# Miniprotein binders against Glycine-N-acyltransferase-like protein 3 (Glyatl3), part 8

Target 1, 290 residues: Glycine-N-acyltransferase-like protein 3 (Glyatl3), of Mus musculus (Mouse) (e9q5l8)
Amino acid sequence: MLVLKCSTKLFILENMLKSHFPESLKVYGAVMNINRGNPFQKEVVLDSWPNFKVIITRREREAETDNLDHYTNAYAVFYKDIRAYQQLLEEHDVINWDQVFQIQGLQSELYAASKAVAKARLLDLDINLASFKAVHFSPVSSVPDHSFLTGPTPRLTYLSVSDADLLNRTWSRGGNQQCLRYLANLIACFPSVCVRDEKGNPVSWGITDQFATMCHGYTLPDHRRKGYSRLVALTLARKLQSRGFPSQGNVLDDNLASINLLKSVQAEFLPCRFHRLILTPAAFSRQAHL
Key: E = the ipSAE of ESMFold2; O = the ipSAE of OpenDDE; V2 = 0.75 times the mean of E and O plus 0.25 times the DockQ between their complexes.

## First folded at step 4 (miniprotein)

Design c1c (from c1 with R33L A73M D77E; at its last look DockQ between E and O 0.01; V2 from the best seeds 0.00; counts 0 for: pae E 11.7 > 1.5, pTM O .613 < .8, placed apart)
Fold by OpenDDE base, look of step 4:
Structure c1c (fold): chain B 290 residues (1-290), chain A 82 residues (1-82)
Amino acid sequence: as target 1 above (290 residues)
Amino acid sequence: SPETLDKAIQELLKRAEDLYNEAEKLGDPELILEALDLLFKALEKIYELAKETGNPEVKELALDLLEKIWELMEQLEELEKS
């Protein structure tokens, strides 16, 4: 195991990962954020340098941790060799197996390999797998026009940390204290877009996560079918692209509304799928909100 | 075309080599960074070519470029410590 701390090496790594698109996109997004002030206190773990076979991004050990917060306790993985991934995962100090955490990647073997290692280590873990369509936005050349919107001219702003409660209540993965803290951190650290009503209340929004992914977008029920979701998505994509980030997202196969939205904005559906593993140690099974 | 891509790669490699040689001679961190940028651009193109052709020789070229990138990085680190 190597922890890559050199700023120059991290910059080089960022460029190396471009040649492995699309499978490296999650790790790439994390590394980009590490190289841009590292507001989320992450680090890079490798099996070897410069010819790595596997790369894992993780929360720094020195960072404040909540054992129940799988949102923050998140690893991204890219591998050139699945065996190398398994070997790295078997090392003692790579993954904290004593927390609720998640592993993310864009490679299909990630689940089987992770499960095999957990079994080999005789760990009593629940592993929840979710698989998504992965999408990438083409470069947005102009500021998204709001002319297609029906109704009053929307006020485009960004989210405030004070808005985190509303997001926590409306996000399907939210509704707990860990998620509230996580969302507040995302709003503070990373780009967001918010449409506000005349009173200044959020009515539609989008956020990005520690992997530079557009991870959540929502429009209040009373404000749907006005084009806000499209405006938010395009604005957020442009905001990412203006900073040199790829504009990437994920969508569930059964989320027809979001799929149709993505098609309408001519988003590219990637050949690889996004895989998210949530791993829950037996000791936390009663306390973890999945 | 693969031929156009090959030519572009060769041009980038030549420029990077020139900057590398100049950087070694002068010990200039800025020149090393410029050389690194060019080598990375070349590497991206090589990977694109490798993906299209599946040619083992292209993979070997990518490995050679990685070695050069590594050497420049080590030089840069040494200069930053001084």
Scores: ipSAE 0.026, ipTM 0.337, lowest interface PAE 6.1, mean pLDDT 85
Fold by ESMFold2, look of step 4:
Structure c1c (fold): chain B 290 residues (1-290), chain A 82 residues (1-82)
Amino acid sequence: as target 1 above (290 residues)
Amino acid sequence: SPETLDKAIQELLKRAEDLYNEAEKLGDPELILEALDLLFKALEKIYELAKETGNPEVKELALDLLEKIWELMEQLEELEKS
């Protein structure tokens, strides 16, 4: 096992990952952020260099301060060989299994392989899989026009950390202190786009996460059908593209509103799916209820 | 009158352009915020005119203002996140 620390090697790795799109996109986004100030305090673990078969991004040890913060405690994975992935996790201390955490990736074997590792290590974990369509925005060549807007001219800006409470209250996985802190950290560290009303209140927004994924797109119900969600999505995509980031996103199969939005902006649905595993030690579940 | 509003809009655009150029060059957060305020005010007036007239040249001016706003917002966001 190697923890890749050298900035030159990390830059080389960033470029090597491009040859493995789309499957490497989550790791690529994390590596790009590591190479650009590393605001989320992450590091790269490999099986070997330069001829790697497995790449895992994880948080640095000193950054792991809350065993319940499964939003922040997330591992992005890319592998060329599923057996090498399993072997790396079985034989080395890559993952902190004594917390609630996520494993993420764009490869279909991830769930079964991760379950097999947990079994081989005799771990008692609850593993919840969510599977999403993976999308990539087409190149955006100009600033999105507002001709489709029927209301007041939007004030297009970005989110402030003080807006995190609103995001926490409106996100389906939100409503708790870990999520509130996580969202505040995303806003502080990564690009966002926000439409504000004349009083400065957010009415439509989108953010990016630690993997450079466009996420949490939302428009307040009373402000819908004004074109704000389309404006936010295209503006954020262009912002990411101008910085060389993949303009990637994930959407649940049953989120027809978001799927229709993505089609309306001619986003490209990738030939792979996003897989998110949330892993909870059984002791944490029993402790919470006893 | 229409002529008075056009002159007032032209003066607003000039002020916004001058402050935009200074703010972009210096990278001063306070100047960027002042420039954004003026650019948004100009955009609102130009956008209303574009909707009223359907004039493609006025629409292009609105899009130019929006691009400048976008650039300053990114600059400000990068400065605040550093």
Scores: ipSAE 0.000, ipTM 0.385, lowest interface PAE 11.7, mean pLDDT 84
ESMFold2 (binder alone), look of step 4: mean pLDDT 78; pTM 0.719

Design kA (from fk4 with E22L M25F K29E T34E T38V F77E; at its last look DockQ between E and O 0.02; V2 from the best seeds 0.00; counts 0 for: pae E 8.9 > 1.5, pTM E .668 < .8, other shape alone 2.598 > 2.5, placed apart)
Fold by ESMFold2, look of step 4:
Structure kA (fold): chain B 290 residues (1-290), chain A 83 residues (1-83)
Amino acid sequence: as target 1 above (290 residues)
Amino acid sequence: MRVLIVVELTGSDPEKLEEALLEIFRLAEELGVEVYIVVKDGKVYIAIEVEGLPEDAKKELVKKVEEIAKRYGLKVEIEVKES
């Protein structure tokens, strides 16, 4: 195994990953953020350089301060050879298995291979798989078109850290202390777009995560059907593209409103799916409910 | 006008190659152009495709990449396509 710390090699890697889109997009986003101040204290693990067959982004061990925070403690994976991925994890201490964590990627064998590694290592853990449509925005015009709004163009702002509580309460997978800290850190570190009411309260927003993924798009029920979700999505995509980021996203198959929104803005649905594994050791399953 | 700049990596001095790639990727990022790794007939290349740059900027990019390739002993071929 090789931990790639050299800034020159990391910059080269960022550019090499473009040749493997769409499957490399999660790792690409993590590497971009590593190369831009590394606010999530991550590092890159490879099997070899420059002819890698597998690349994994992970948190530095010193940054893993809460064994229950699977939102922050997430691994992104890209492989050219699934057996090289499995072998790297079996033969080396790449993953900290003594915590609740995530494995993320855009390749279909990820779940089966990760489960096989856990079995081979005789680990007693639960693996929760979620699968999503993967999307990216086509280049958006630098000249905005707001004709879809039902009223005046609202003032666009960004989120502040104090808004994290609202995001935590409105997210179906949130509502806990780990998620609150995670969302606050995302807001502090990465681009966002926010529509606010006259009192300054957020009414529609979207953020970007540690993998440069557009996420947590939401509009409060009382402010729906005004075109705000579309405005937020296009504005965030434009902001990301102007900074050289991929404008990528993930959407559940049954989230028809978000799928229809993405179709209306002519986002490209990729020929691959996003896979998110949440891995919970049995000891933490019993403890996590306390 | 679309510019395709192809730099052959196979057989190059590894230390010079790494420094040359750094310069090329930084230049490409500054200009917002795409860089790809291409494998053809057992040889490894880097390819640079440009779109949306002014004609003078495309000429400067070609000149800078040629200078980098010469400085590091890399073989480069340049293809310019009308748009």
Scores: ipSAE 0.012, ipTM 0.308, lowest interface PAE 8.9, mean pLDDT 84
Fold by OpenDDE base, look of step 4:
Structure kA (fold): chain B 290 residues (1-290), chain A 83 residues (1-83)
Amino acid sequence: as target 1 above (290 residues)
Amino acid sequence: MRVLIVVELTGSDPEKLEEALLEIFRLAEELGVEVYIVVKDGKVYIAIEVEGLPEDAKKELVKKVEEIAKRYGLKVEIEVKES
């Protein structure tokens, strides 16, 4: 195991990962954030340098941690060799198996390999797998005409940390204190977009996460079909692009509304799928909210 | 009393309009202010809510917007409205 801390090497790594798109996009997003102030206190773990076969991004060990917070305790993985991934995962101190955590990647073997390691280590844990369509926004050529928007002129702004409660209550993955804290941290650290009503309340929003992914977008039920979701998605994508980030997102296969939205804005559906593993040690099974 | 800086950007290149818009949006974000944005017919209309900002900050914002417009070769009209 190597922890890559050299700024020059991290910059080189960022460029190296481009040659492995799309499978490296999650790790790439994380590395980009690391290289840009590292507001989320992440680090890069490799099997070797410069000819790595596997790369894992993780929360720094020195960072504040909540054992129940799989949102923050998140690893992104890219591998050139699945065996190398398993070997690295078997090493001590690479993964904290004593927490609720998640592993993310854009490679299908990630689940089987991770499960195999967990089994080999005789770990008593639950693994929840979710698979998504992965999408990428091409450079947006123009700001869409706002003539399609209905209602009052939208107030377009960003989210405040004080808005995190609303997000936590409306996000399908939310509803707990860990998520609340996580969302607050995302809002503080990374780009967001928010449409507000006349009273200043959020009615539509989008956020990005530690992997530079547009991870959540939502419009309140009473404000749907006004074009806000499109506006939010495109604006957020453009904000990422203007900063040199790829604009990437994920969508569930059954989320037809979002899929249609993505198609309408000509988002590219990637050939690879996004895989998210949530690993819950048995000791936390009664306390963890997934 | 509501104070708005209303910016009208005009240009034939949608990409330049978009980039200018994004930079102005970033400025607004840095100041913690809300914006109303309309893009139509080669024009970008931006109303920036600047109530409560120091007068010097408002002036600086106007200057920065003008600089952005100039950088992208856009025509700019700026009006401060009080209501």
Scores: ipSAE 0.026, ipTM 0.412, lowest interface PAE 4.0, mean pLDDT 88
ESMFold2 (binder alone), look of step 4: mean pLDDT 76; pTM 0.706

Design uA (at its last look DockQ between E and O 0.02; V2 from the best seeds 0.00; counts 0 for: pae E 21.1 > 1.5, placed apart)
Fold by OpenDDE base, look of step 4:
Structure uA (fold): chain B 290 residues (1-290), chain A 80 residues (1-80)
Amino acid sequence: as target 1 above (290 residues)
Amino acid sequence: SKPVEVYVVLPNGEEYIIEVSPEMSVREVLEFIAEFLGLDPSEFRLTFDGEPLPLDQPLSDLGIEPGAELRVERKESDEK
């Protein structure tokens, strides 16, 4: 195990990961955020340098940790060799197996390999797998076409940390204190977009996560079909692109509304799928609100 | 101070209401707008009542009130 702390090497790594798109996109997003002030206190773990076979991004050990917060306790993985990933995962102090956490990646073998290691280590944990379509936005035009908007002139703002409660209540993955804190942190650390009503209340929004992914977008039911979701998505994608980030997202296969939205903005559906593992040790099974 | 809403008119004629702090400099406001638009702020200027706003002054010093219309314009070739 190598923890890559050298800024020069981290910058080199960022460039190296581009040659492995699309499978490296999650790790790439994390590394980009690490290299840009590292507001989310992440680090890079490798099996070797410069010819790595596996890379894992993780929260720094020194960072504040909630053992129940799998949102923050999130690892991104890219591997050139699945066996190298398993070998690295078997090493001590690579993964904290004593917390609720998630592993993310764009490679299909991630689940089987992670499960195999957990089994080999005789760990009593539940692994919840979710698989998504992965999408990438083409460069958004510098001249937005908002002719599709049917409502009043949109009030475009950033999200405030004070808005995190609303997000937590409306996000399908939210509804707990860990998610509330996580969302507040995302809003504080990373790009967001918010459409507000005349009273200044959020009515549509989008956020990005520690992997530079457009991880959540929502429009309140009463404000749907006005084009706000498209506006939010395009604006957020443009923000990411302006900073040199790829604009990437994930969508569930059954989320037809979002799929249609993504198609309408000519988002590219990637050949690889996004895989998210949530690993819950048996000790936390009663406390973890998944 | 409380954030204020301003109307921003883009070169293409699109309008947005943006919430800004009166203490923000014109530069900061332009950068904020440019970020939404994915534009290089160095290529644009903010105008009010047809006059370019000075970059290093806060909006409050320029008499920018709630509901003011700010226009984003491309800098002329000689201003680049």
Scores: ipSAE 0.034, ipTM 0.396, lowest interface PAE 4.4, mean pLDDT 90
Fold by ESMFold2, look of step 4:
Structure uA (fold): chain B 290 residues (1-290), chain A 80 residues (1-80)
Amino acid sequence: as target 1 above (290 residues)
Amino acid sequence: SKPVEVYVVLPNGEEYIIEVSPEMSVREVLEFIAEFLGLDPSEFRLTFDGEPLPLDQPLSDLGIEPGAELRVERKESDEK
């Protein structure tokens, strides 16, 4: 097990990960953020350097302050060899198994392999799998085109931490204190776009997360059909691309509003899926075993 | 109210799931669909269970439940 701390090697790793797109995108986003101030206090774990077969990004153990916060306490995984992934997790203290946490990645074996590791370590965990389409924006012109708007060009800005309550109430994953805190931290640390009305109230927005994933694109019902979702998505993608970030995201198969938006901006649907595992120790579960 | 998911079926048979609010009018839903799919909303209407939906009524007044199937149909020429 190697924890890669050297800033020179981390920048080399960032470039090496590009040759493994799309499967490495979540790890790549985490590494980019580590190399740019590391606002989520993450570190990189490898099996070997420079000839790695497994990369895992994780929170530094010292930063894990809430064992119920599976939003913040998330591991991104990329492997060239699934057996090396399993072996690394079985033989070393890579994962803090004593919390509710998330494992995510873009490779189809992730769920089965992670479940097998938990079983081999005799862990009693509830594992919830969610699977998504993975998408990447095509290059966006640096010259804004607002011709698709049906009304006046709105005030464009970014979110503030005070907007986190609204995001928590409107996000499908939201509605709890851990998510509220998580969203406030995302707003404070990472790029966002926000359309505000004349009174300064948020009416449409999009954020990026700790993996540089574009997420939580939303327009208030009373402000829909004005082209704001498209404006927000393109503006955030342009902002990310100008800073060298991949403009990538995830979408559930049945979220036609988001899928239709992505098709309308000619986003690329990647030849892989996003997998998110939420792992809950049995002690935290309210479900009875029959 | 919380958004609900409904199915939308296009004239070519393609099926989409969209998120709508029960308070949205039929007109608002049709215009939302048109924005993303490049349709002229004046040329189309929404039907449910084979009957055209009234444009000025909210979905909540029409008994639209989660999982409902709404169809997008081209208007007859005398209704343009």
Scores: ipSAE 0.000, ipTM 0.108, lowest interface PAE 21.1, mean pLDDT 85
ESMFold2 (binder alone), look of step 4: mean pLDDT 79; pTM 0.739

Design uB (from u2 with D12N T14E V19E L32F; at its last look DockQ between E and O 0.09; V2 from the best seeds 0.00; counts 0 for: pae E 6.6 > 1.5, placed apart)
Fold by OpenDDE base, look of step 4:
Structure uB (fold): chain B 290 residues (1-290), chain A 80 residues (1-80)
Amino acid sequence: as target 1 above (290 residues)
Amino acid sequence: SKPMEIYVVLPNGEEYIIEVDPDMTVEELLEFIAEFLGLDPEDFVLVYNGRELDPDKTLAELGVKEGDVIEVRRKESDEK
């Protein structure tokens, strides 16, 4: 195990990961954020340098941690060799197996390999797998049409930390204190977009996460079919691109509304899928509101 | 004039690199930033070197150079 702390090497790594798109995109997004002030206090773990076979991004050990917060306790993985990934997972102090945490990646073998390691280590873990379509936005050359926001109409802004409660209550993955804190951190650390009504209340929004992924977008039911979701998505993509980030997102196969939205904005559906593992130690199974 | 790149910093600390025309007025820049980043221009002012910029002046007149930082600040609500 190598923890890559050298800024020069981290910059080199960022460039190296581009040659492994699209499978490296999650790790790439994380590394880009690490290299840009590291507001989310993450680090890079490798099996070797410079010719790595596996790379894992993780929260720094020194960072504030909540054992129940799988949102923050999230690892991104890219591997050139699946065996190298398993070998790295078997090493001490690579993964904190005593927390509720996530493993994310864009490679299909991630689940089977992670499960195999957990089993081999005799860990009593529940592993929840979710698989998504992965998408990438082409460069947004034009300013998204927001002409319909003129007048006493909604305004296009960004989220504030005070908005985190609303997001937590409306996000399907939210509704707990860990998610509230996580969302507040995302809003504080990373780009967001928010359409606000005449009273300044959020009615549609999008956020990005520690992997530079457009991880959540929502429009309040009473404000749907007004074009807000499209505006939010395109604006957020443009914000990411203006900072040199790829604009990537994920969507569930059954989320037809979002899929149609993505198609309407000519988002590219990637050949790889996004895989998210949530690993819950048995000791936390009763406490973790998943 | 040749376009130049500047850094635009939002109130939340987000920083963006934007290509702008030096002959652009501050008002035009604010509108461009608002449009580019998805902001309401009416809610913000531009600050350079700790001073609020005159909306009617050009970036060139103000001495803004490539690589300089322009801060976007929220207008102080007169609502007491």
Scores: ipSAE 0.218, ipTM 0.660, lowest interface PAE 2.3, mean pLDDT 91
Fold by ESMFold2, look of step 4:
Structure uB (fold): chain B 290 residues (1-290), chain A 80 residues (1-80)
Amino acid sequence: as target 1 above (290 residues)
Amino acid sequence: SKPMEIYVVLPNGEEYIIEVDPDMTVEELLEFIAEFLGLDPEDFVLVYNGRELDPDKTLAELGVKEGDVIEVRRKESDEK
């Protein structure tokens, strides 16, 4: 097991990961953020260097301060050999299993292999799998084309940390204190785009997460059909691309509105799927009643 | 200084309202607009009241006020 701390090797790794797109995209986003100030206090774990078979990005142990914050405490995984992934996790303390957390990646064996590791380590935990289409935005032009907009001139800006409460209340997995802090931290650390009404209230927005994933795109119901969600998505994609990020995202199979939006902007649907595991130890399930 | 809202007009005629600091220089404003909209700042200039702006002047020095219009124009390419 290696924890890769050398800044030169981390920049080399960033470049090496590009040759493994799309499967390496989530690890790539985390590594890019590590190399650009590391605002989420993450580190890179490998089985070997430079001939790695497994890469895992994780929170530094010092940063894991809330065992219920599975939004922030998330591991991104890329592997060339699924057996090497299993062995690394079985033989070393790579993952803090004593919390509610996520494992995510773009490779289909991730769920079965992670479940097998939990069994081999005799862990009593629940694993909730969600699976998504993975997408990548086409390269932007140097001059945006926003002819699709209707209505008044949009008040285009960024989100501020005070807007996190609205995002927390409108997200289906939100509404709790961990999510509120998580969203506030994403807004503080990473690019966002926001359309505001004449009173300054957010009406459409999108943010970027710790893996450089474009996420939480939303338009308030009363402000739909004005082109705002498309404006937000294209503007955020251009901002990411101008900073060298791959401008990638995820979409659920049944979210037909978002799928149609992505088709209208000629986003590329990748030949792989995004897999998100939420792992809950039994001890935390029992504590929820205490 | 108190932030102010200005109109920014792109070469294609689309316009946006953005919040800016009057103490920004023209160069800083161009970089801000370009980064926010994903443009290359070296390809563009800012125009106010028909005049290309001096990159070293602040918006306050130029008399830019709430609701004023700043136009983004593409520099002419050396090769077409």
Scores: ipSAE 0.035, ipTM 0.586, lowest interface PAE 6.6, mean pLDDT 88
ESMFold2 (binder alone), look of step 4: mean pLDDT 81; pTM 0.747

## First folded at step 6 (miniprotein)

Design F12 (from kB with E18L L22F I37F)
Fold by ESMFold2-Fast, scan of step 6:
Structure F12 (fold): chain B 290 residues (1-290), chain A 83 residues (1-83)
Amino acid sequence: as target 1 above (290 residues)
Amino acid sequence: MRVTIVVELTGSDPEKLLEALFEIFELAEELGVEVYFVVKDGKVYIAIEVEGLPEDAKKELVKKVEEIAKRYGLKVEIEVKES
């Protein structure tokens, strides 16, 4: 196990990861953010360099302050060899198993392999899997049609940290203190787009997370069918592309509104799926307190 | 002073109009300012609202907007309103 901190080697790693798109996109976005100011205090862990078989991004130990904050205690994973991933986690202290945390990746074996590691380490741990379609906006799909714009003059800008409460209450993953803090930090550090009403209140938005993934695209019910979500998505994708980031996103299979939006802007549906694992030690599980 | 920069973009290609609009949004974001717009009949009207914008920054913003319009072959009219 080694931690790669050298900026020059991280840029080399970014280029190496491009040859493994789309499966490496999650780790690629994480490495880009780490190598550009590292606002979330993350680090890159490899089994070997330069001939790595597995890469994991994790929070620096000194930055870990809340064992319940699975949003920030999230790991991004890419492997060339799934057994190398299992061995790295079984034989080395890569993961903080005493926290509630997430593992994210674009490879289907991730859930089964992570479960096998937990069993091999004799850990009493619940693992919840959520699976999504993975999408990418190409330059040719980012040209908008003016016919999607309707209604009064919208105010297009970006989110401020004071908007985090609204996002926390409207996000399906939100509604708690950890998510509120996480969203405030995402808004402070990473690109966002927001449509505001005439009073300056957000009515439609999209953000990016610590892995440079477009997420929490939302339009308030009373402002739907005005083309705002399409405008937000295209503007955010253009913003990321202009800064050299991939314009990647994820969507649930049953979210027909978002799927139809993505098809309307000709986003590419990738051949891989996005997998998010939430790992909860027994001490923190809801069942332990019933 | 409160300053509003009103931009009128005219062109026959709706894709070029919207690409120019997106570049202007990026420019406004760099300044941390709010943008309003309306798209109608081959025209895009953009209002950029700023407070305390220095004269040099205002001139630079106007110049950059003009260059964006020129790159997309669009007709541009800019009006700066101070209050």
Scores: ipSAE 0.000, ipTM 0.421, lowest interface PAE 11.5, mean pLDDT 84

Design F13 (from kB with E18M L21F V38F)
Fold by ESMFold2-Fast, scan of step 6:
Structure F13 (fold): chain B 290 residues (1-290), chain A 83 residues (1-83)
Amino acid sequence: as target 1 above (290 residues)
Amino acid sequence: MRVTIVVELTGSDPEKLMEAFLEIFELAEELGVEVYIFVKDGKVYIAIEVEGLPEDAKKELVKKVEEIAKRYGLKVEIEVKES
């Protein structure tokens, strides 16, 4: 195993990953963020260089402060060879197995392979799998027209860290202190778009995570059907595209509102799926259940 | 006291307008100031809240906004409003 820290080599890696789209998109976004200031203190782990068979992005050990913060203790994975992925995890200390953490990737064997490694290491842990449609926004050249505006003038802007509480309360994945800190850090470090009412209150938003994935697109119930979600999504996608980032996102199969929005803006539904694994050591899961 | 730079961009190419808007949005975000779009009398405006910026930084921001508009071949009208 090796850790790739050289900015020039990381730039070469970014270009190498383009030949593996769409399956490499999650790792590609992670590597871009690492190679541009590294605000989340992540590092890139490879089996070999330049002829790698597996890439994992992980948090730097010295940056880990909370064993329950699975939002920040998240790994992005891409492999050319699934057996190389299994061997890297079985034979080296790539993963901190003592934490609650996530593994994210766009390849279907990720769950079975990760579970096999946990068994081989005789680890007592739970693995929860969530699977999503993966999408990519086509280049956005359309200017939003004034039809999205009704009544008082809403303001198209970006989020402030002070908005993190609102996002934590409205996110299906939120409602806890780890997520609050995570959202505050995402807002501080990565692109966001927000529609505010005339008093400055957020009514619609979208953010970008540590893997350069558009996420937490939301419109308050009383402000729906005004075109705000469409405006937010198109603006955020274009913002990412103008900065050279992939305008990628994920959506649950039963989220019909988001699926309809994505279809209305002609987003591409990719042939791969997004897989998010949450791994919980038994010690933490038993403490959470009485 | 609130100080706002109001920018009106005019042009016939919607793609150029969008590119200019995004570049102005990025510039404001890098400076840590709030930026927003509003509509008045059928025209689209960009407002940049500059209350906390030093005078030299405000002048530089105005100059950069004008340069962005010129690069995209857009007509620009800028007003500084205090309230």
Scores: ipSAE 0.227, ipTM 0.691, lowest interface PAE 4.5, mean pLDDT 86

